# VHH binders against Dynein axonemal assembly factor 10 (dnaaf10): the designs that were tried, part 12

Target 1, 357 residues: Dynein axonemal assembly factor 10 (dnaaf10), of Dictyostelium discoideum (Social amoeba) (q54e33)
Amino acid sequence: MSALGESNNKQNGKEILHNYVTKKLTSQPYSCQWIPTSCSVVTVGKKTSGGISKGDIKIHQLEFDDTSGDPKLNLVYENEFTNPFRCLSFFKQANQLQQQDNRKFITGDFNGQISEWDSDICDIPIWGVKGAHQGSISAIDAYADNLVVCGGKDGTIKVYDTRIKPNSANDNNGNNSSPISTFEQTNKSNCWSICTNDNNIIAGFENGDLNIYNLKTNSIQSTTKLNGGICSIDSNDRSNILNQFLITTNKSFISIASFNNNNNNNIEFKDYDINKEPNQTIWSGIYSPWNKKDNENIFTIAQGDGSVSMYRDDCKLIDKVLVSDLPILSLDYSKDRKGLLCCISLKKQLSILISPC
Below, E stands for the ipSAE of ESMFold2; O stands for the ipSAE of OpenDDE; V2 stands for 0.75 times the mean of E and O plus 0.25 times the DockQ between their complexes.

## First folded at step 7 (VHH; framework vhh_4orz_3)

Design v2 (from t12 with E101T T109V; at its last look DockQ between E and O 0.01; V2 from the best seeds 0.00; counts 0 for: pae O 13.1 > 2, placed apart)
Fold by ESMFold2, look of step 7:
Structure v2 (fold): chain B 357 residues (1-357), chain A 123 residues (1-123)
Amino acid sequence: as target 1 above (357 residues)
Amino acid sequence: EVQLVESGGGLVQAGGSLRLFCAASGFTFSSYAMAWLRQAPGKRREWVALISSGGSTDYADSVKDRFTISRDNAKNTVSLQMNSLKPEDTAIYFCATREYTVYPDSRYVFDYWGQGTQVTVSS
């Protein structure tokens, strides 16, 4: 226990959102999420050595020093794979705070392959599709036990069901399952973000297109264009993702949107400038799962200036912390410990943050 | 062994010009994007200019029309011509490279970095 910990503890009472522990990694992570029912974080990314890039998966467990009680991140698993990974998703549930035993996650890589992994044994994927996309997969989201939606450089949105196994175990063309739906775009803009449940997909694109698809009718429901590339999308209610959703952009603003339940296709957008510097990328934004009982939708964003900012759902700033001197790419709330977040930076860092709410 | 070695830094009066060079080795130079970044004392490292493997260029707003990035694939070099220099251009300038583009923003996503060269703009 440090006697001089004003910046890292609450002796002063003014550090509401703060960096709890940071670890430098041996590879560049691009996405991080907490493993359900654990104090462990998975990161996926790229390790480059001698001009050769490989993908890696790392799992860190939050532990405490026996003597001091100080937090530490213990590397409990790592492995390398042929293709660098860009994105990951655990399977989301309608009630995200419900305890669950499913510890599987999906990765999308830079070469267009999706893969499913068991967090307990990540040596070989348990399911996958080679050539799911032409070029990089930039966005992936998974729901329930089986639904996977991915998008990327080729501008398509593809929907997979992991319960549908390929008929050929030795697929020499890199395809071992067909999508249950494919949505193509006229403009072929890169898909940067996806939020899904079993009724709808919300997809965001580099050119600012925001598309809402209806999975029950297998059709596009709405198309809108924002004045910025859409970096991330998250919903305040996974059982009804159109209730309210957070859009982050690469033009220094965010948008909070909702769809009218009367099906008149009237989407209301409320845009908020996050800073005055032009063309700042807000890499990721997510709603807290914890504050729903107080009728308050708190969200947190990961910013290109290396900061993490926490807001109320009317976009009133709660607190901001500088985590790195390079962009924060990804962040995630723990569903097992209230107020605990993980995030990763372009400086090869995994950080755990403490928030007051 | 990937190496990026910067040169050409120094002291120059405001309004003057300077040309930086970066010699690259240990990778397939023509397949990689090359960039210049800079870091002033007490400030964050910021992106300055990028040249793609195909020769397309992009610049930070603060240096646009004053700085020119170019590459010579035969010599494995990238250069930065800096004109109309201002005191706020004072920084350590780094050469960097990447293979993959990481969306939505790859301006700071680089695999390798040089040690940097100091540029000081007086007055």
Scores: ipSAE 0.493, ipTM 0.725, lowest interface PAE 1.8, mean pLDDT 86
Fold by OpenDDE, look of step 7:
Structure v2 (fold): chain B 357 residues (1-357), chain A 123 residues (1-123)
Amino acid sequence: as target 1 above (357 residues)
Amino acid sequence: EVQLVESGGGLVQAGGSLRLFCAASGFTFSSYAMAWLRQAPGKRREWVALISSGGSTDYADSVKDRFTISRDNAKNTVSLQMNSLKPEDTAIYFCATREYTVYPDSRYVFDYWGQGTQVTVSS
């Protein structure tokens, strides 16, 4: 257990959320994720120079100076690519803890391409699909081994199996794999967020539609209109059929959706307005993998005002920290190191936060 | 859980040789770079040798041509052959692993290391 877990900054005897270290980046990141079983964060984003937009992948390693005790984020990998990146997801096992050996991640870019990468060697993709979407891929979820769900500007959701290689015969560019499933949103709104488990795809759209698709039947199960565009969706437990989903919107709303198996798979929504002030975008919301109490979920959100806030299940504020003067776009908890959270901002910053839970 | 267990340390006279071993578990050994680090009393931990997943090796200037790092992927082991040992080589030696390839600047920071093995070189 690295010394980080013990350094609970206690203010007035309470554990507090605080900014541990912030690093200015040379490009605009759009997504950040911890590399499993590491102290490193992957950022993907857009580099614009002279009107040309390229993509970059960076790996930042959190280092602890034993002498000064000051944390540092060191850039340990950087590479540029043709297409700017929009989203990223490390592969997860729905029913099992992510294998320590699986450090592969998937990206979606602004040109509709998906790419699979090995975090050990990120120079070239190990798999990919060109033209998976018409336009940008705004959401991507590697929800199981070799299974990827992505959503894009074209209002479609596609499921890919990364084991399926593009038929060399049909695609001159060798990168065309067919999706195993395709779902179309009726209004063709941009899919901003996706969360997938073994049974369902939960997809959030810009127009406020929340669609639940059944992976077994390949059909839409339900559509719900929420207050605002749905910026993020996260599950407290993807292995539990009775799991809860945290849904955030661009109108300062949080919705907690619960599946009730007892009532014909009815979904119950609890909506919360968290801002007293005009509608602020909640760009990201994620459950903490670390429960403070039994049967209590804690989640953290990133807001348009540059703050990161922790809440209880009843949407009571636990703690809040101002991280940037610009919006925080993405959050990710380390699953390996308790209390570590990474986030990125529109100020081109990567921050590591220490969360009490 | 990643585990690294060092062995082979001991007392040796100057000019002598030792071979250190590290047994690795809890990860796909063949996919990761391995390294040896050392920490002398009152000094900072320093990088000694690195072997990539592909078998490429690098050494600190202080140990170049004297130390040899090698790996056995079948046994999940990394070894450090230390020849022509000097009193300055006295330290706790750690086996370490790094989870990714570094580009463009090689930084010798590692995520995991063992408990270490003591190497003492007497004058």
Scores: ipSAE 0.000, ipTM 0.228, lowest interface PAE 13.1, mean pLDDT 85
ESMFold2 (binder alone), look of step 7: mean pLDDT 81; pTM 0.821

Design v3 (from t12 with R107Q T109V; at its last look DockQ between E and O 0.37; V2 from the best seeds 0.00; counts 0 for: pae O 6.5 > 2)
Fold by ESMFold2, look of step 7:
Structure v3 (fold): chain B 357 residues (1-357), chain A 123 residues (1-123)
Amino acid sequence: as target 1 above (357 residues)
Amino acid sequence: EVQLVESGGGLVQAGGSLRLFCAASGFTFSSYAMAWLRQAPGKRREWVALISSGGSTDYADSVKDRFTISRDNAKNTVSLQMNSLKPEDTAIYFCATREYEVYPDSQYVFDYWGQGTQVTVSS
């Protein structure tokens, strides 16, 4: 074994999926993402003391010790805010690997508020909407420079444009900006997941509903029902999110959806059981932005048993690592350093993983 | 320091009844949901009953109509009345609490847990 632990990251001369560095946190994170054009990770969550909870934003930078060469996660920013945060999203781009300067992100909190932050100077939000939802916001996704889509416990999907400033008059509800679109459900099921671009929204719900909205016509385009609550949605192509998208569920399966040009207006779903045990929650799944040769779309899932598993798009397992004895809630691929992922657990830990692909 | 202390467990014959109690301290009890979960030997932990901060209740199908959860915000206690007990109800029963529901897995994500109390149901 080398001094840098390199013997642990290879098996028979090949890279393996492994935990590169882990840091214990002083708060419970619920979401993590890499800051674009950086080696830094934002985590958002909840800090509780004496039964009183506040929101927590932390930024960690991946660095190396000058003398030992060992990796470190250095805390470079931390602050507390009134409302605990549930979710976050940086603004996704059509080409995720293209260099970008937009380092702003959106948070959704447990009290129905959304806020926009500049990760370079995030002491005060740039923009926000108090009362965007009644109850918690569990799902948020942002696209380009301005588009924000959120959903939560009240079962609504709301669309905001951060470039549109609020009307000058305050209303009695304290709302800073009006949504440019609102979609309501007859069933009022809790919205757990959202994937968006400038043309479509894919939304997933607790009751297994999967809804596709058309932003150009401001209308629902498709509804389908899966046999499990829809925990996360990600697309292999942000310029066309309907091309192929990954759905994770709370019933131990994932589904890969795709269009078939031979079937008018229909989306083909292929379901894959992750294990034999029923009712495992697969909290998150995300495609790698790093496509391999020969049309591979690699994705990675975060599992309720504390595992992280990496798959090819035909759902053959590439590799699996046990990261925690508690659920892994969120993970994200670096867009700047191939093969790096971040993930967080219910054990208050931030981990950086190295992948074989 | 948050503390949850279960009591009322023991040995009982099938068809009998028990009442479990959980005493809570160190947090604003009225703003938290309270739950009972159980774990039989060799099995994963399963939720049993939940009572929201507003008093709404929910139950696992296996215990519905036999178990009743209730809370007393003046005494900071939650209780579980268990009737018509069966050998399959044998488990360690845990009291748990949360301030916020963390979806998608709100049944198993809790902020604080008690140490548990053993319930054994003999034939």
Scores: ipSAE 0.500, ipTM 0.738, lowest interface PAE 2.0, mean pLDDT 86
Fold by OpenDDE, look of step 7:
Structure v3 (fold): chain B 357 residues (1-357), chain A 123 residues (1-123)
Amino acid sequence: as target 1 above (357 residues)
Amino acid sequence: EVQLVESGGGLVQAGGSLRLFCAASGFTFSSYAMAWLRQAPGKRREWVALISSGGSTDYADSVKDRFTISRDNAKNTVSLQMNSLKPEDTAIYFCATREYEVYPDSQYVFDYWGQGTQVTVSS
């Protein structure tokens, strides 16, 4: 149980959220995720040089210097690719700790391509689909073994099975796998966020539409208009049919959606306005995997003011830390190390935060 | 190579007007949103105005109704008409563009900007 668990920086007896280490990056990251069973973070983003934009994948390892006590983020991997990356998702195994040997993740890029990577060898994609979307892929969720949902600028949501290899014969470009399912949003708004479980795809769109799709029937189950473009969607428990979804918008709204197993699959929404300033974008919201007391969910949000804030289910503020003077775009909790959170900013920074819960 | 060259800055008295110009090259100008940013000494760079590829405009609250952004696709230029200038408007003004739109309504995301032009408003 490494020393990180005990260093509950208790200021005045309260556990506080604090910036543990920040690293300036050479490119603009758009997404960050912890590599499962590791102390490393993957960042994907855009590198612009001489008017040319490329994609980059970086792996940063958090190191604890026992001698100096100062944490460091070491760049242990970097590579450039043709297309700038927009989003990434590690495959989530519902019931099993991802074996060290299967740390794969999926990316979506600004050109509508999805790629699968082995975190141990990120030089070449192990699977991919060129032209999965017309335009950028804004959201991607590897929600089950070999299953990926992505949403893009074209207003479509596609489900892919990574086991299905592109038929070499029909696609001159060798990378065309057909989706197993396609959903189209009526207004063709950009899909900004996706969260998927075994039964449903919850998709958030720029125009404020929240669509719930049924994976079994391949149909739309419901549409709800929220206040603002839906920037992020996260589930407290993807394995639970009665799970809650944290939804954030670009108008400083948080919506917590609950599925009531009542006969009519009714979704209840609790909306919260957290505005101190009008029209602040909440770029990301994620549940803490570390529930302290009485089945209470804690979630963390990243805001346009550069702050990261922790809330209780009733949207009571637990703690807030200013991480950057520019917006924080992405958040991810480590599932392996309690209290570690990574985030990236528009200031081209990767930060590791210590969360009390 | 993407190039953005700002001009038109200068010294002006409070209440006065300036018009900034930006000449763009190295990309398909008509396909991209253009913006003006500004950075005052000791302050962060802030978004001022945006014009979409389609001509829709948006403004920061601080400059709303005083500033007007416009574009000429034939000339690959974007302009910022600044009226009723205030000392608080003193800053280096940058022309900016987006190569990729992550969130179209985001005022914070720009890929390229010029060297800037100094605007000084005296009291």
Scores: ipSAE 0.016, ipTM 0.417, lowest interface PAE 6.5, mean pLDDT 85
ESMFold2 (binder alone), look of step 7: mean pLDDT 81; pTM 0.819

Design v4 (from t12 with E101R V102I T109V; at its last look DockQ between E and O 0.04; V2 from the best seeds 0.00; counts 0 for: pae E 20.8 > 2, placed apart)
Fold by OpenDDE, look of step 7:
Structure v4 (fold): chain B 357 residues (1-357), chain A 123 residues (1-123)
Amino acid sequence: as target 1 above (357 residues)
Amino acid sequence: EVQLVESGGGLVQAGGSLRLFCAASGFTFSSYAMAWLRQAPGKRREWVALISSGGSTDYADSVKDRFTISRDNAKNTVSLQMNSLKPEDTAIYFCATREYRIYPDSRYVFDYWGQGTQVTVSS
């Protein structure tokens, strides 16, 4: 599959980030992700009608018209559910080798319910936990084949194994699985972001706390206060013990955290203020899965001003594009199609962007 | 990586028959709907036939009762039996797969397709 747009994205020798296609949605999405090994994007969100809020799952297929050259997003699936959705995560295989066969994803909703879905058949969840959190689930990470970490408004982080089915005998509603682990934040602040690897949960909270939990010991390893509520956390390589974490906040603050195994698990933070304007929220930040030749990480952020921007590791701006006049809430790179990323806005829009890297 | 490889195309006289084959790899074949598409010179690619993962079939009106789509899940193959061929059937035929259940309005949208095989029907 020829790398979409390699030829068109070079203007004057500069790689350009651009909006490839934007589609207006009928509901407010809160999260978007590419379906692995597909040209489709899942959006989950909230549909409000007559004062009643429901959830919806939509699948949008990106169509490349070879004849017209115009990209199109086709709605290929839509369903409504009782609870509005807040976050979604596709399961990741331990070896980062996304098997085509694993197109399952997990959702967290505003009512504290976790649901597992098969992207092929999203009519009913294949697994779920009612009341996983008191209140909304703001962050969710399916970090392994059957393992899910979620964080919520109640200030707790829970780890679930989706293989553990609720004992039918005790819960008439069949959806009560017990968590493997539970972590509580001291201040009971809303957990806004989670990133998990085999060893640690990195959790970001509304109050600016960054907590690192050890999955082996089921204990808190460290707490760091950052400048602002932590909106997103992403890893450049979840399989690497020496990985870097991109952390964004609601105060235009980016922190790149590095684990130095050589120095007694010391975490080094490089902090950047991207915008001189106070209180600009960076809603999402993700690493590009495509490494440049110099092994330099590139990451993309979504901002409250409706822009999407690409940066180098030293937080030098590569490029930016205005996608919406309202905040961009979520970003996801396609791991299968180089240069494609999706984003959603508070303007009820899904956009596909072409990234040069 | 998803791979679809078409074969069986060729030159045939009007009224004749051809059978196209597609070998699929790189995905769980039995879980996906398969389709045949075709593109004639100067025309847009059009949907020809669909077979669901469950074995249900659908056809474009232009080929209905003449073409038959079938699949062999054990061999990861999909076939298109084309009977009573007409010059209008001349096109490159593509094997395609669809990942998900889709709305009727998106019937003609597929995720992957092969390089195609040429079918030429002479008058």
Scores: ipSAE 0.005, ipTM 0.287, lowest interface PAE 10.1, mean pLDDT 84
Fold by ESMFold2, look of step 7:
Structure v4 (fold): chain B 357 residues (1-357), chain A 123 residues (1-123)
Amino acid sequence: as target 1 above (357 residues)
Amino acid sequence: EVQLVESGGGLVQAGGSLRLFCAASGFTFSSYAMAWLRQAPGKRREWVALISSGGSTDYADSVKDRFTISRDNAKNTVSLQMNSLKPEDTAIYFCATREYRIYPDSRYVFDYWGQGTQVTVSS
């Protein structure tokens, strides 16, 4: 459904960023993403009843009233599971706008387990690893059809291939898959963010460490330290994630990293203050998959004051909307409907936004 | 008793279009994913299109952008719009469903099947 053709998306002939529809949820979501080739959003999170916390998966479909045409978010699936979920990832592709028929996603939970799900059949996971991490899994990212990278409270980064059979010689008759790579840190800081493709991993940590790993050599390629915990990482180019990537922090700034063509393999960081308060958490940031011309690397950030802000890549504000009076935790652009975003708040809300781009 | 009844098949010239329908009864339709599969003479049955209980769709690469699956939960029907038909699309087309569960091969494991409807595309 086009946001540009069906709503009051323009003001004085100009497009604006605005909240299209919001729905209160019965659980606290921590991550949201659009299901590929759909108008549906999956949320994962935590539901606490009687002092017991459980995991929750919900799927909402963006629909329109037959009579009025008003938008609404219809809950079309929900279920509860033993472990509360912290993060989720669909499998990213080199070309983000190519139609994708892989509707599987990966969850990481608060108890160190990863699980793979078919969004059409979410009752039982397809595949999973108990004890992938000691403690919470805080970050997960998936690429192509098979690559899964996770990181968590134990400070490790683990790489899995979902195609590896349970009884391969490498796992010696076990039911749990072993990681194909494991990376550790000396200082064991919590891993809060991951961006991956088949060549590299970019990992961000609570203490401000930013590590780049080479998957072909199974080695660390670069380590740098930013002056803030690294909340999220997204690349403008999934075929080469080192080309340009966006880093959000818990210290009111973002950083945009770029290669310097004049200095071999040097990564240049440009920091931008987003807010005058020194300790605002910018929970998430994501590049738009749309409008990918030489001068239009547009990105959107989710802020701790409940705002969502859209910027050009020179960090000039395009537009800003207040969505909630509590932090916005997660954002995702639709790859199927230009101009649609979903986001979730710490106030148990799922919102659909319409963007001018 | 679960019943799936296909209709709308027939003979069509290459480049033409057909729309198949499947009427379902005997189960809670809105809770089930629905699929179309096809089988050409002497060939293995292949998956064509799936629509989840929530309305999300998926397609085999060979029919992507030519075929469209849709469902009407009020009428308990699923349909398949087939455009730009080729002789290779000639097959018996089956409507199928499964309860909303995980199966080892979710695209090819179905609990209930219709009898099928013949689609013939002449060159």
Scores: ipSAE 0.000, ipTM 0.117, lowest interface PAE 20.8, mean pLDDT 82
ESMFold2 (binder alone), look of step 7: mean pLDDT 81; pTM 0.815

## First folded at step 8 (VHH; framework vhh_4orz_3)

Design w1 (from v3 with Y103F; at its last look DockQ between E and O 0.14; V2 from the best seeds 0.00; counts 0 for: placed apart)
Fold by OpenDDE, look of step 8:
Parts: structure tokens; C-alpha cells; sequence
Structure w1 (fold): chain B 357 residues (1-357), chain A 123 residues (1-123)
């Protein structure tokens, strides 16, 4: 394993990544994402009161004060729900014309329920499945219009079509939609992460298993094991997620992986260790959507030490920012505003980071 | 502040036994799962055993049926009985706990660990 370069190449003293604004939250978020075509962030998580844990959805709007120049996060929506939320994903429009208005997102909760929400009206879910998983849903990806992949504690990955309504006839509770597909991990390990497109699911598990499934054949395409739980998976190209994808682990290393179709379905891994703290969890890693110049990919990772770091493809450190004294769990780049990133910490914080890249 | 202090390590011959102890303080011990981890020279830290707050136990395959994890909530201690020790068990052993509920049932994610105690098994 090669070390991730620690050299702060602060080009010309300019901060490439900096904390733009941090807001303390009244609940513990576990996931955050930008609302498409907005300056708002959705956080989902847990609110504990009197020993009872409930689900919490918040929407914060980033406002730029023209007078003071100081950014502000305004809470514009807050609601509590029965089950604590663990993960969320906004629906991604396939090749169809970016309908500017798809602000729907899907959640997975700690009770194994998936719910679909309209970000404009989050009071009641518009669709859902109770008991999608036995136990918590740790990963969810709305990878196409009306198509959702989720992974959970039970070691299963399920694909749902939100257009399929539960047969009202058999279950009084109307919430039993059958999955289109189910994949079972052999070791029944918790699925911590997934990355999905129309062709493949890349799934990472707590026990280090990395499985690639083929959605067309409903079969396993590849299985490998990493030396660490796979906390996050992200691809640099949604249309071809197997070309290059970033893996982060709970063992202080990341892997840049590439699937080679020509070489017996082998996955090539380039592993890099974070030198400073052995066995630090890297909770999230995501490619920057903006820096595709010259075939160079930039990715950002969230670490257990509360820092967020940007790296080049060659794993040279671009910049690092300490955001919290507790772990950063989730990252998301804005697709609409170049350079904006949101992240949440276990310190009950939402932060907006800015990168001029 | 969360403190975990390991003890009981030492040199033992193959086939021998050791009992490790961990004294915990700075948190509500009975509410949290406890674990033992180990790190051999040149290897990554690995999970060895887990005991839930409720007393359920789990073990790595490599130590299953040889090691026993137990806890005493009254004393805020967790122990690891290691039998039939092998040279491959040589490592620094760490007592660990978790505070965060990101993965409440995870066997591999821990937030705090002690300084460790050295276990050396000679052939």
C-alpha cells in the first residue's frame, strides 16, 4: 500500500478547500445531500428525546449575505418521524432531459424501511416499503428514475421500482412492495455502501467483501475481499461505474479500483494508506463532478478525525480542512453550484465547504 | 474521558493460556458493547471478539472456540480468556468500545481503545 501524499500543495497560499459555514444542529444527522437545482441541503438522521429515538429531516438553505459577505444556513424545514434515518439519495434522471423539477429523494432507516419524499413537501412520504430489510438500511441509491437500490444489515441488496404499488389486497398496511431483484451476500454482512447504474451494482460490505452484480442478468459478476469494511463507493462516471471507482474503508485506506472486462473480469486495485492515524475510518469518499479536465479526477474524503481532504488521482493531497473534532460521515457536492460541498459530523453539525476547483 | 486500560498480557508457550483484562471508565459501561482487537507486527488491526451490552458474544473465525470474551458490569471490566494459544496469536491486544451509533451492530467499528497489552506466544 502506498501512502497518500501529505504534501499540502497549497498552490500559491490559496486555500483550495475551506469551511464556508458551519451550523450546529439539534439532531444527529447521518446523511446529507444537496437538493437538485437549489441552494438547499437535506439532512436525515436521528433525534433523541427522553430516551426515544425518532427520525429527523431538515432542510437548510444556504444564503449569501451580499452586505456582510458571510454565508448563513437557514433552517427552512424540520420534521420528526417514527424511525431514525440512516441514508438518503436523490433520484437521478437517466438520459432524459434534466427535468429541473425532480426534487424527490429516497431514505433508508434503521428499521429497514425505505421511504420516498418530495423535498417540497416532506410531511408524508409519497411511497415506501416497510420491512424492505431485516434491520437497518445502511446504503441507498436512487440510481434512475423510479428505481432504487438499497443494502442493509441483513446482507441483502434489493432493487425496487417505486411505480410498483403494494398490492392493497393482501396487506392492510398497503406498504408491501416486492423488490424487482434481490441479491444476497454469502457472508450475510452488513451492506455499508452501494454504487449503481443501469447495468451494475457495486456493493461494499462491513466484512470487506466487494461484490459487483449485473442487473441485466441478475447475477454476481465479481467478488473480492478488501482488508477493511467498505464505507463508501463512488464512481467517476455514472454511465460506466466500473471504469474507475473510489473505495473508502474503516482501516485507514482508500482504493481506486478499475474493472477490466478484458482480463477475466478482474478488478485492479490501487490502495493508499492514510499515514497519520492507523485504523482511522474514512466514512465517505466522492469524486468531484467539476474537475474532469485532462482526464484528471479529484476526489474528496471524509475522515474519522473530523477532517475533509481533497486528493488528485495520483493520491496527492490537494488540501485538507479540519471541520469537526468528531467524525465526518457524509459528503455531497452540489451539482448546480460549482465548488460547494456539504458535510455532516457526529458533532451534530452541518458544514458547507467551498473549493474553487 | 473514556479510558480503557488493558492488562494480563505476557509471554506464553504455544498451547498455553492467558487471560486479558480491561478496566473501563469515563462512560456508562453497561450501555456499550465491548470488544477485543489485536494487531500483529506488520499487520493491520483485526477484530477478535465482541460482547454486546446485553451479553451476546461473537468471535473471529481464527479464535473461535479458543477465546472467550466476558464482561462484569459491576466492575466495569471486560476480559478475554485465551486458550490453546498459537504463535499466530502474537499481537498487541486492545480493549475497545463504541460510542457512535452509525453502525450499531457493527463488529468492526470502534471509537475508543486502550494502549494495548502485548501477548507473545512462543513456539
Amino acid sequence: as target 1 above (357 residues)
Amino acid sequence: EVQLVESGGGLVQAGGSLRLFCAASGFTFSSYAMAWLRQAPGKRREWVALISSGGSTDYADSVKDRFTISRDNAKNTVSLQMNSLKPEDTAIYFCATREYEVFPDSQYVFDYWGQGTQVTVSS
Scores: ipSAE 0.180, ipTM 0.573, lowest interface PAE 1.8, mean pLDDT 87
Fold by ESMFold2, look of step 8:
Structure w1 (fold): chain B 357 residues (1-357), chain A 123 residues (1-123)
Amino acid sequence: as target 1 above (357 residues)
Amino acid sequence: EVQLVESGGGLVQAGGSLRLFCAASGFTFSSYAMAWLRQAPGKRREWVALISSGGSTDYADSVKDRFTISRDNAKNTVSLQMNSLKPEDTAIYFCATREYEVFPDSQYVFDYWGQGTQVTVSS
């Protein structure tokens, strides 16, 4: 099953974090997420053939052998596009576990273009903006039915409403649908991570800046700096993303932030060193939508050493599995089947993991 | 067919210099960033230097001011001038290329790799 050899499947008859099935891909994925209300995963990335790079969308369905029950990842859709994709987001909901009919997702590519796709028919984007950013889009997050927030190499944060159609997809000046908000920085640091809902944006940057924007006032609410580039941000509560959020960095540490009324409404940070190596990149981290013990949250991180690790939010390690000998870039919890995660590696692998949550 | 071929490695005494070369073919060289990485015995591969398609350079802290990366788009070559060599610089040096930065970390995000050339620095 596992490309790395035997997985950690059971210990004393109890479910532990382990690699359930791995499939080698014909392209390099950079992001993966489960399609809502399904057993299918979208991956987006880059396919390079003969020195020419193109964008790639694949959809795999988790299936089982009829007799043995052994898991299999069945490729049910793939297509190539002009620009390689860097990032991907389905539309997040306030209640992450409620059944959803919205199966659209947003991509950000290396040439500054946003595109919206129907996961049932990915041949032609249903909405998009060319030139949303100058240079690569490094981070994207979508919320509710229409809100899209993107950030990238040009250091800007832009907010779009997918209900507003572009005037022209191929305007000579690149003018398309206008963003409903734009936030700029003087230092123009690359935006590596975004977490949003309809009230706030949390954005993380290469230089360690962490910015919180208020979408109702269209203004910056807070700015703070961490001692590491901010690789990913996820919140334990999509209805109030400031309640508690996980920050991963490229300096071998994570930070758990929370809003604290007793600290004059400032955000409190708690840092945890994950690895003895001082510069390991922790590419992604995400809270489980499922199991919360004693009002504590469970989260899982994707590490540059090829490991995936689960923690309680007091940072007690629950379990760890080695998935690849190259970095794990992206991971996502299923909102439809408890204990399933998907993740992708720089070794062109899509893996499904099973966890106690 | 994409190929990266390194040359110029060898044995040198501490304080000496070497110049590595990488010949590239099978892709649009001028559109790609070029990099040198190295791997010492029993250690993980680490990046050394990068030159963007536009000529901008970046270096690992351990080699700054001692190493210089350069490229010749007309000849599809990239080189690494290594001065003031130390025994800690002993490694296999690899030429690599990428078209896009994959943030937050591009240390191992390359489209193609060479076979490597050995550099040994004696005391």
Scores: ipSAE 0.427, ipTM 0.694, lowest interface PAE 1.8, mean pLDDT 86
ESMFold2 (binder alone), look of step 8: mean pLDDT 81; pTM 0.818

